VH-VL binders against Cytochrome c oxidase assembly factor 8 (COA8). Designs and how they scored, part 136

Target 1, 167 residues: Cytochrome c oxidase assembly factor 8 (COA8), of Homo sapiens (Human) (q96il0)
Amino acid sequence: APERGAERRDTAPSGVSRFCPPRKSCHDWIGPPDKYSNLRPVHFYIPENESPLEQKLRKLRQETQEWNQQFWANQNLTFSKEKEEFIHSRLKTKGLGLRTESGQKATLNAEEMADFYKEFLSKNFQKHMYYNRDWYKRNFAITFFMGKVALERIWNKLKQKQKKRSN

## First folded at step 15 (VH-VL)

Design jg11 (from jf9 with light chain D95S; framework fv_ebrasodebart)
Fold by ESMFold2-Fast, scan of step 15:
Structure jg11 (fold): chain C 167 residues (1-167), chain A 124 residues (1-124), chain B 108 residues (1-108)
Amino acid sequence: as target 1 above (167 residues)
Amino acid sequence: QIQLVQSGAEVKKPGASVKVSCKASGYTFTSYGISWVRQAPGQGLEWMGWISASEGNTNYAQKLQGRVTMTTDTSTSTAYMELRSLRSDDTAVYYCARDQLYDFHKGYSPFDYWGQGTLVTVSS
Amino acid sequence: QAVLTQPPSVSVSPGQTASITCSGDKLGDKYAYWYQQKPGQSPVLVMYRDSKRPSGIPERFSASNSGNTATLTISGTQAMDEADYYCQAWDSDESYVVFGGGTKLTVL
């Protein structure tokens, strides 16, 4: 008997990028790997009394995650496309890819693929350099704001304790 | 205004099934879930389960697993709770309540609005 | 299975402060919610996420939650506050909701 959608369990659906953290979660939640980037997204917990500084930190972390996801999705697509083009080109040069010991399709070995990897890395050197630079800049900014939020929380605790009048 | 209106009282024999409805109005039905809570005469509140109106995902109390089914009809903004193999100790007032789904911007605020309740009496 | 323990009854004189407790293992690490139920009526949310008041709930209602105990406090208690009060939280195992046994508040 087919199951209706209303009978489904309260779990993250397979193959869907949308994720929903557990109902009682009071911390960040890690979702399933994204279809394209193969990276697990993080869903950031939002406190009910989030300060403007906490909101700024959260938005910065969300923007950094989106940037990172997009970079790797594009990188993986580019790699796959160029790898396929390289293999087809080499098989064509090699007599349409047939091996002499059988009628089986020829496969490029690790030594032959090394040429592709060297070309890909060389061609994308500047792109990877800028990615690393931006990655460090973003993580520095996140760390900086994490420090500010930590100081704000410490100060609020001290301020609250100072208002205590019971003796 | 936000309202949850439930179906009328029912009298059932042991072994029968009952299906209670809960019609929502005054808000976007699919942005929230519905929890079902029952209360036996003179006793406290007992949570039965929860359903997401947008995704249809359900989660039931362990004690009721295999006997309860929760569904929604988005076209009529109505939630349903069906309880099977009724026993005399299932006699209770059954409530539906709006349950805020976890949302990145909204957070949690469960059971902010309740239906009027449906009395289900199981007797032979 | 988590268990939330409430006193069966609490009595207070009009104008005095009523205190209703709800105890559970590590309850302060979870959000606590409070509901008011008058005879023949549906429960009404009076406090959520430990200490927040819904719009329409009087300022005399306040709450706290720390350690193993959540507390609902009603200052300047009025006759109209006489009702059963239920605390609510999530079970230790995610995805389950648990209610306390309820406390009957009598205003004498």
Scores: ipSAE 0.000, ipTM 0.457, lowest interface PAE 18.5, mean pLDDT 77

Design jg110 (from jf9 with heavy chain S109G; framework fv_ebrasodebart)
Fold by ESMFold2-Fast, scan of step 15:
Structure jg110 (fold): chain C 167 residues (1-167), chain A 124 residues (1-124), chain B 108 residues (1-108)
Amino acid sequence: as target 1 above (167 residues)
Amino acid sequence: QIQLVQSGAEVKKPGASVKVSCKASGYTFTSYGISWVRQAPGQGLEWMGWISASEGNTNYAQKLQGRVTMTTDTSTSTAYMELRSLRSDDTAVYYCARDQLYDFHKGYGPFDYWGQGTLVTVSS
Amino acid sequence: QAVLTQPPSVSVSPGQTASITCSGDKLGDKYAYWYQQKPGQSPVLVMYRDSKRPSGIPERFSASNSGNTATLTISGTQAMDEADYYCQAWDSDEDYVVFGGGTKLTVL
């Protein structure tokens, strides 16, 4: 059947493109990388006869995706801001302008940037450690529910075969 | 201590514009979005729109499209909501609330911290 | 436009369980959120993403969301719980936030 409401999912007036899969999709859809997190969002397909267990799994996956997207959006934003501040500070210390003679943004070489990366990683070590811990916990939960859903689907197929033979 | 502090009450005539401010403190402003919600006297909550505090991306409620503009000033950690061509039915308490930075998911929220509200009265 | 329907009023005695419902087409397929608002005050988040409780919200608050109905449950209801309660969800068709009409909880 044709897609409904496509016009309501047009690009925002500000010119920002938003991920928006087809309304009647029967499959999960993977969008373009989010500009903040650089991760591809997934729009999860909702079956008409979704079991409570399938719904729980889907919502858990959606919540994990949101958590993951928010973490990396915040981390990437922080990295970009602190990187620009570091570059500006170093250029000011050298007596250099923020722009090259050609008008391009002035930058530092890899050796100079090594100081920033080292400091950034050290400062964020604990944050990344906690992220990894929570990431594993969330994936364990998702794997557990995926197993439950798989068993439910196998059982339902077996019951359907028995019902067919009984009729 | 996370806090959102809004500008004071305003009285406007029909056809005027109002600009409400929302100053954030106690968190990294640019790591979150701000949603605006209004409440007419004796009525329920109505979502007006959302803005990213990092890039300034916005998403406005369709019924307010063309009348509302949301902006941020990262140097002062302040969000603004301007509503133009005011009508008497725009009389409401206007709230800002902290929301997520990215807006792709099954909806906005949670709105975990709210400003104290700004009463805007539109009368002739 | 999606519409979320709440009963306008719910009354319970102190210590009893209050249940506030929020109904919408296929609401269980979406995340539901709940806010408490006392007279003259800003709303306060009490439940998010169907059943999650923010830090600082008492254990007596719980919630569920399935089928067409989301439910906020307050066990051992206290006088301090008297307030207006609003549910919130996302409108999948129009990509905006929708609120329920609100329920006034009276504890007598």
Scores: ipSAE 0.006, ipTM 0.630, lowest interface PAE 9.8, mean pLDDT 82

Design jg111 (from jf9 with heavy chain S109R; framework fv_ebrasodebart)
Fold by ESMFold2-Fast, scan of step 15:
Structure jg111 (fold): chain C 167 residues (1-167), chain A 124 residues (1-124), chain B 108 residues (1-108)
Amino acid sequence: as target 1 above (167 residues)
Amino acid sequence: QIQLVQSGAEVKKPGASVKVSCKASGYTFTSYGISWVRQAPGQGLEWMGWISASEGNTNYAQKLQGRVTMTTDTSTSTAYMELRSLRSDDTAVYYCARDQLYDFHKGYRPFDYWGQGTLVTVSS
Amino acid sequence: QAVLTQPPSVSVSPGQTASITCSGDKLGDKYAYWYQQKPGQSPVLVMYRDSKRPSGIPERFSASNSGNTATLTISGTQAMDEADYYCQAWDSDEDYVVFGGGTKLTVL
């Protein structure tokens, strides 16, 4: 069975509380930021009567979220690793230890860190360009299928109106 | 070609000092650092410290702080490592290695060329 | 001070894949480096920044680093690959450089 993201609450009318998932919810749920990507995951609601077209849209949205999460998790990890090496290299070059006299972790000044950020962005420019291209392609596809689902729902509603008139 | 050539084997008594040299050739000496790494017989690699060839700035491993001194002579493209108050457990092969600083285009490659090693034996 | 743990020995047959692991707390959040040392010789850098190969190192060498474990992989292992292998990372505490204890690769 498909997993639904839902908040659990105490629902007992007596002095006894029990946790129960919401049975009538038809909304997606948003989780806390992922530790690695720093993006909030969306847990998609799956209706009992999901059409093939609705399923395709949902899977496309899930796949896009997974791709986005993986991209930013990898980017943030690469940033962290390169930042650490940059700081260690600069402190090493200056003849400074990783700790100050007071035992605090040694840091570089804002000017030196600005140099790192500028170079990191420059080095990753092409990678970010490809990410933006793919991001636009994926959102275009999602928008297109959202339109198809909307049209399907309108047509089904019109069919129901026709059926009501004949009964 | 790039080469690091170290001084010959040494035999020392406990409490003595030893000074190992490392002569660099084939590259601009002052554009890199030199790291020192030792290896006791049958044991693994242990980092001892690093020196900048241009500025003479040093970073030493905490456990060797106070016993080790690293220096360079830019006129001869030579790095030196002096270890004082020698103990039997300082018996090891001592290596110098070229230490490439962080570069955004090339990345950090800390030990790309190594000297041949210098055996220092501490015996009573 | 961070500790990097390697198995003391790994044995493979010629042509088989050898895997050498290096474990440390949150090692995947740091870059890992690998060195090869043959008896009586100086160490040689074989992998840097997790998965990058220096010029002159055969394509059969590859590496990865994620979570708590970095892995050096040698595909189609040859007799000439028999050596001690050491992983290395930057220490975030007191020292700049930490080495693993080393792994002896035997090709039978």
Scores: ipSAE 0.284, ipTM 0.690, lowest interface PAE 4.2, mean pLDDT 83

Design jg112 (from jf9 with heavy chain P110Y; framework fv_ebrasodebart)
Fold by ESMFold2-Fast, scan of step 15:
Structure jg112 (fold): chain C 167 residues (1-167), chain A 124 residues (1-124), chain B 108 residues (1-108)
Amino acid sequence: as target 1 above (167 residues)
Amino acid sequence: QIQLVQSGAEVKKPGASVKVSCKASGYTFTSYGISWVRQAPGQGLEWMGWISASEGNTNYAQKLQGRVTMTTDTSTSTAYMELRSLRSDDTAVYYCARDQLYDFHKGYSYFDYWGQGTLVTVSS
Amino acid sequence: QAVLTQPPSVSVSPGQTASITCSGDKLGDKYAYWYQQKPGQSPVLVMYRDSKRPSGIPERFSASNSGNTATLTISGTQAMDEADYYCQAWDSDEDYVVFGGGTKLTVL
């Protein structure tokens, strides 16, 4: 299982949680789900002899992760706030209190909640389309550079083998 | 045919009350709300409040909160708006309008059919 | 506090395109609605949910709503389009309806 490095937790400027892997780790590791985005962050291992191409790939993956984390943190917050406002507005419209007789928070029926979900999806349809386009574009770029890194590693192994034969 | 028919013109003294009626026909009365909108002579539209025809729930404009009461009579498909403590600046044409009250959250209220209007003149 | 601002008047010649604007903070995040009122008559809904036309409204009426500005556009304007036009939105903070101040369209 991926090792969780949760000895120290920090909050980033974007509100995304951060933590450190164990010192002995020479591999990528996966952290716990972020409080805001509900996505698990990946911490990338940086070798001392990282090639410029490997660095470019790692930075692209890190930037994509940060972009993805921020998008979903914002989306989840927006959904939560709009859902709460919708419920409060509809209860107020009906002249109902914000609590049931049992003291639980009052809720809307399934038909009214379906109205909210339909409207939320419609309102965010274009935003989701642009997210998906960027997501595919970023994954294409990552796949492209993964291929280039793979070719570089094959070449380096061949070059190292040739050097051993020459020496 | 959807129609809203309002009561006739009224002339009132300052301090009096007026009650305007709005009779709906051509649709299921309890499936929609009724909003009241007034228009002073030569001025724009001013929203006064709405009422749910099924539940009787109301929401009034803040400026009118203590002076206006909206009611409905489901048996006659009629909405009423009573405005108390009349002032000269309450002189206006008063409209009832069918309110898409239960439309989606983004479009809380809008008015697809309007009554013909009731002129209320407040003069001393 | 939500306020919708419209120009007080717009003038066009018959056959020209009229554009009536309605400005409000983050209006594009709300649905905008448009009403036509001719002298001595009740308002008539001409556009709902930003850009939808009710049955009976000519196709030369169109509308948009983006950013801070909603726009009602009347192409091939006719003399019978001469009226006052009001935009409307819902104010979620105060839970009430807000109208623009109205625009008098003159067709000469």
Scores: ipSAE 0.000, ipTM 0.459, lowest interface PAE 19.1, mean pLDDT 80

Design jg113 (from jf9 with heavy chain P110A; framework fv_ebrasodebart)
Fold by ESMFold2-Fast, scan of step 15:
Structure jg113 (fold): chain C 167 residues (1-167), chain A 124 residues (1-124), chain B 108 residues (1-108)
Amino acid sequence: as target 1 above (167 residues)
Amino acid sequence: QIQLVQSGAEVKKPGASVKVSCKASGYTFTSYGISWVRQAPGQGLEWMGWISASEGNTNYAQKLQGRVTMTTDTSTSTAYMELRSLRSDDTAVYYCARDQLYDFHKGYSAFDYWGQGTLVTVSS
Amino acid sequence: QAVLTQPPSVSVSPGQTASITCSGDKLGDKYAYWYQQKPGQSPVLVMYRDSKRPSGIPERFSASNSGNTATLTISGTQAMDEADYYCQAWDSDEDYVVFGGGTKLTVL
C-alpha cells in the first residue's frame, strides 16, 4: 500500500485527489469529494481508438474540471480563513475567548454571521461574476464539442453500413 | 511591507526559561501560521514547531515536546515561543517564519517570510 | 524520521551552472523547498513545492524533484549567489518539516 505521503503527493495543484478508476473500466469514473473543493472528480475513460476530436473534448472537460476544482478549493480556503478571522475579531472585541468552557470553538449567532456573509459576497462579487461568465463559456464549448463528437460517431457508423452494403 | 520583528538577544543560565516574541505586520495575522526554526552557531536549520494564529493549535517537534510552548496574541499580532529547562546545546539563533499553513490540514507549508532572528546564549 | 542529505559544499566559477542535490527516501513523493542563507542574515525562500519560484527570485533559479533526489539549479551563477542552501521536505500526511544539512555554495 502506498504511504500516506505518496497519496497526498498525487493531489493536483488545485487540491483535486488523483483517484484511479478500476483497471478495466469502459466508462468515466466519479471519485469521492475533494477535501478542499468538496467537488467529486471525474476520471475520464480513454478509448484505444480515441479520435483527435474526442481527445479535444476530453481535454476540454479535464481542463474545465481542474479550473472548477481550483476555483472552489481557493474559494473554500479563503472563506474559511476570513470566517475564522471575522469570528476571532468579533470575539476579541467582546472580550471573549476563542474556545467555550467545554473546549469547543466559540461561535457567533446567525444574525452576527449574516454580516460576514454579506461582506464576503459583496467583496467577492466581481470574482463570482467572472466565475459564472467563464462557467457558461466553458459549458457552451463542451456542449458544442459533444455535438461534434456525436455527429462524427453517427457519420462513422453510416460509413461502416455503406461498406457492408457494397460488399 | 510584510515584516516579522523579533525580540532582542537573551543570555540565560542552564535550567532557566526563555520566551522569544515575534511581532507580525503588513498582513492579516490570523490568515497564516507561524513556524519556529533554530540554528546553532555554525550549524544547520532545525524545525521546532508550528502554531495557528487563528486557533492556537500547535504541533511541536518530538525532540522538544514537553519543553516548548508556542502561543499567539492576535490583539498585538505577536507570536511567542517559550523554551524551558535550557541547556548549553540550546544556544542558537531562533527564527520565527510565516507559514502558508494556517490550519494544519489545509494548504501547503512554505516559509515565505522570516524574522531577523534572536540569539539565545545558554552559559554558566 | 526522514533524513535529507546534501553535499556540504559545491564550488563553481562565475557564469557556470551550479547544481545542489538533496537526497531522501522517496523524496519525489513529497514536496521539496529551498532556502538561501547569507552570512548574518535570515533564510530566504527561493523555490517552493518542488519547482515553483517565489515573486522576486531570478529566473536563473530552477529546481526539480523526482525519485529520491531534489535538485536546485542556478544558471549563470553570480558572486551574489554565494550562500548556504538548505532543502526542506514537507509531508502533508505526517505534518512534519525536516531540513537538509545545508550546502555551502562558493563562487570563485
Scores: ipSAE 0.000, ipTM 0.453, lowest interface PAE 21.1, mean pLDDT 79

Design jg114 (from jf9 with heavy chain P110G; framework fv_ebrasodebart)
Fold by ESMFold2-Fast, scan of step 15:
Structure jg114 (fold): chain C 167 residues (1-167), chain A 124 residues (1-124), chain B 108 residues (1-108)
Amino acid sequence: as target 1 above (167 residues)
Amino acid sequence: QIQLVQSGAEVKKPGASVKVSCKASGYTFTSYGISWVRQAPGQGLEWMGWISASEGNTNYAQKLQGRVTMTTDTSTSTAYMELRSLRSDDTAVYYCARDQLYDFHKGYSGFDYWGQGTLVTVSS
Amino acid sequence: QAVLTQPPSVSVSPGQTASITCSGDKLGDKYAYWYQQKPGQSPVLVMYRDSKRPSGIPERFSASNSGNTATLTISGTQAMDEADYYCQAWDSDEDYVVFGGGTKLTVL
């Protein structure tokens, strides 16, 4: 039986946004930070008379947002998993449990955690370089299409003014 | 080469105790932990606990608290697991496994090497 | 009993792709590990930290872990891959280490 779709997606790296923009909004709406990526999603306003060029720009911006969200959700999850494994491993070598006698989650001191942060950043250096390269490429494409849309809107306004003058 | 060699099969009566050994070789014993995992006939893997080879500190599965004791002898690079008050449902193959600690440089973790297993049969 | 759920058996023809799933609440928030066990032998680590392969494990083995499900994938499955497969994760909420119930892979 196809019961696919009745799945919990709260723990997925590329989670679904759980908010709605205000009804009848005529502008883009910015939501709260995503649980996994910590990025604020943008819900794009869709004009009733959206041109093919405007649609391409919107889809490019939506696709870039999803790519960016997935990257940072994955990066934050990897950080969280490695941090947890590092803490567990260090506590095991010290013979300490995951929780203190008071039931609080056991933690490492700032000096020990500094080693983790340093190594994590070093290990992920190349990944961040590739991200920056792709981020610049995507922003260049978005800027280019924004320019095209602006020119199209100027042309359409000129056509409407001409039509008003001829009647 | 890295190897964990366990003691031979045991047959015990209910209420008795069994002590399984696990001799490590090919690596620095105190740099890793040892986990114990058992498997009843036809059943899956069940984690019993771990011990730090350097500190000797332990963490046991709650179900086995009070019946299990894990120890190490660093001079012989050997880990031990003693299970007391044996029941028929303790019949299983008992494994020791190297519990590799987190290491950024190596990029490896988990139970990377396992002993050959020790069959413990509890019957009257 | 294990917190992680696996199908009890999976069958595949030689050369085909086998997929073995491991499901647990918030499993994607933890690292998953996979072990292969052949009859009369000890388990062998085949995948670690969700998707990494140990030295000596054929490249036809791959894995993923997201949401509530971790998946072990064996491409171009061979008769020698016939075994029981177990997933494992570190669960600090209930137990420090939990195993899945195991999946018997049959290649015929």
Scores: ipSAE 0.247, ipTM 0.688, lowest interface PAE 4.0, mean pLDDT 83

Design jg115 (from jf9 with heavy chain P110D; framework fv_ebrasodebart)
Fold by ESMFold2-Fast, scan of step 15:
Structure jg115 (fold): chain C 167 residues (1-167), chain A 124 residues (1-124), chain B 108 residues (1-108)
Amino acid sequence: as target 1 above (167 residues)
Amino acid sequence: QIQLVQSGAEVKKPGASVKVSCKASGYTFTSYGISWVRQAPGQGLEWMGWISASEGNTNYAQKLQGRVTMTTDTSTSTAYMELRSLRSDDTAVYYCARDQLYDFHKGYSDFDYWGQGTLVTVSS
Amino acid sequence: QAVLTQPPSVSVSPGQTASITCSGDKLGDKYAYWYQQKPGQSPVLVMYRDSKRPSGIPERFSASNSGNTATLTISGTQAMDEADYYCQAWDSDEDYVVFGGGTKLTVL
């Protein structure tokens, strides 16, 4: 049977994932989550006789991955900074220090945090809608080229079968 | 001390090109992006585009796409903006401003430091 | 939606509160920014992300953003506050930034 990930593993008991290519595999493989985006990168295998169409598909998938990584890295950074600014601003308004008597970072109650989340989601609503639009466009393009590559491979196999039958 | 220092004033004829420089200092250049904003005499501010100082990817205002090119030189911490096919209505003060490192759906733009501006006059 | 509207001018007496508005469709769903520009000078960021104040900007500057209107408020207005003020929002429709037309604040 083809490898196709037969030896792939995910060591997930602690929430830590490690993924490596199967032994004797010539396939794409998925890495651990990125520190900033929290997305797992895909490292694409390049076949020795990659067709121009297969190359276009691979490059489109690589570009889409880069775009996706940048978006979520930015989103996570924006969220973290805005959250910290919000907490510090509200604590200052209350005349409270940044740390509790126990030495822990001071936090806001659930109602105040709900105000932050509501505001953050509202502010980012259009950004997320355009992310979804572009995500769909990219995935439609990828699906289209995947279909074209599949048809090319089927056609090539049919040609090979005809040659074998003729010979 | 963070500062952006731009090149000097330019006088150009219609159809010519102009390239304005913006030298950054006092911060890690590759940790931010640079946006370009222009202002025609007696008019308001108009955003022209953005470039990542680390990645070099750009996002241009739609009406300037095809006429503007933004680049960076990380070895000199300098950003450049080139505008081609100049017209009289391109006469403006051109500013560079520090912005976010990543453009894809960044959610906000903090133009916290600005260059002094470069006057570009386009006249026959 | 790609346009932000500001009044062309606002006049106040010294010590009074100045309010400058910026209107745009669904502006409250976006972050608003405010810049001060004096003649012959570069713009200076005075308020960012709706209501945040940069280091070095006096506490008399405050701002809000809700619904379709963002407002810059300057309490105890001083002669040194006389300038043009521009609002700005990030516009995802065209993947670019949009500025308001500007408001000249006169302190007499």
Scores: ipSAE 0.000, ipTM 0.483, lowest interface PAE 13.6, mean pLDDT 80

Design jg116 (from jf9 with heavy chain P110H; framework fv_ebrasodebart)
Fold by ESMFold2-Fast, scan of step 15:
Structure jg116 (fold): chain C 167 residues (1-167), chain A 124 residues (1-124), chain B 108 residues (1-108)
Amino acid sequence: as target 1 above (167 residues)
Amino acid sequence: QIQLVQSGAEVKKPGASVKVSCKASGYTFTSYGISWVRQAPGQGLEWMGWISASEGNTNYAQKLQGRVTMTTDTSTSTAYMELRSLRSDDTAVYYCARDQLYDFHKGYSHFDYWGQGTLVTVSS
Amino acid sequence: QAVLTQPPSVSVSPGQTASITCSGDKLGDKYAYWYQQKPGQSPVLVMYRDSKRPSGIPERFSASNSGNTATLTISGTQAMDEADYYCQAWDSDEDYVVFGGGTKLTVL
């Protein structure tokens, strides 16, 4: 893959770099974009009195995030590898070297790169369709459980109000 | 059936030149490139360069310092590799290999078919 | 030029799994290829684009590539698998092609 210039998120010259949200936060925390997937991770707060239904919702959201992160990390790596092979093949075909006189990586013109992008998207069309299908299924399930959690919270507030009045 | 058939063994003195041929059959010659790879006795594989059969464009390994020339003859589906100013450390088996260019439908694969090899011995 | 490092030799017993590694800086960011060469014969492509197997290559052959290391795996290794194995990738800086130093697989 082409070099982006930025240092790796998970490693640094002086040691390991980590994404670590505040441990004692009372709400969900959103982190910086992952280096490979380019998605921002959400670290979920776990309340002390989490209901089984709330736990199910949280775990579903966590599992969906992990699936999403893995999909896009793999997709971005595949894209980068194929892009590099395409560029190298075209430069080789033209009798050109991999570096310019200035020492930068040799590149193709926008028209040739557009051809690559078009064909890459075409080749991966079915894979992206299945991703979208699964993404919709997962978000439907999450929305459904969010509704259940909301109803549970309303019911518990009504029960607490009733008990407070009778006690 | 895809075949690459190379010319026979050569014995050369230091300072001479050698020209190895590689005749392709069983596929459309101009749809692929040809790479040349050599292997010194008991050593590993070393890439020497590549030529486009359709356009004749070439890329050579830097360490060969202008000593190598690759050509093709489309009418006979034959690739050639000439190495000049031979040294004793040029003694090797020289292979031609079909080098698939990036094809959006087929993908890319390196050196999917190889010639049988040509032993070039450089000695006094 | 970039260097791909392979162990010079790997020994396994028949039926064991052989693992041959190929290490290079950020090798997992590019595609790796594998070739088998038996004594007196030309190399044969056994794996391409990290993990794809050409037609005619037994299912016992598999491969992976991540981080700095590509790995060729031969499950249920047979005597006929005894050969030299070479990894290959694109050179990022000078030449278009770089080969590993080769690994001699011995099946005893």
Scores: ipSAE 0.383, ipTM 0.728, lowest interface PAE 3.0, mean pLDDT 83

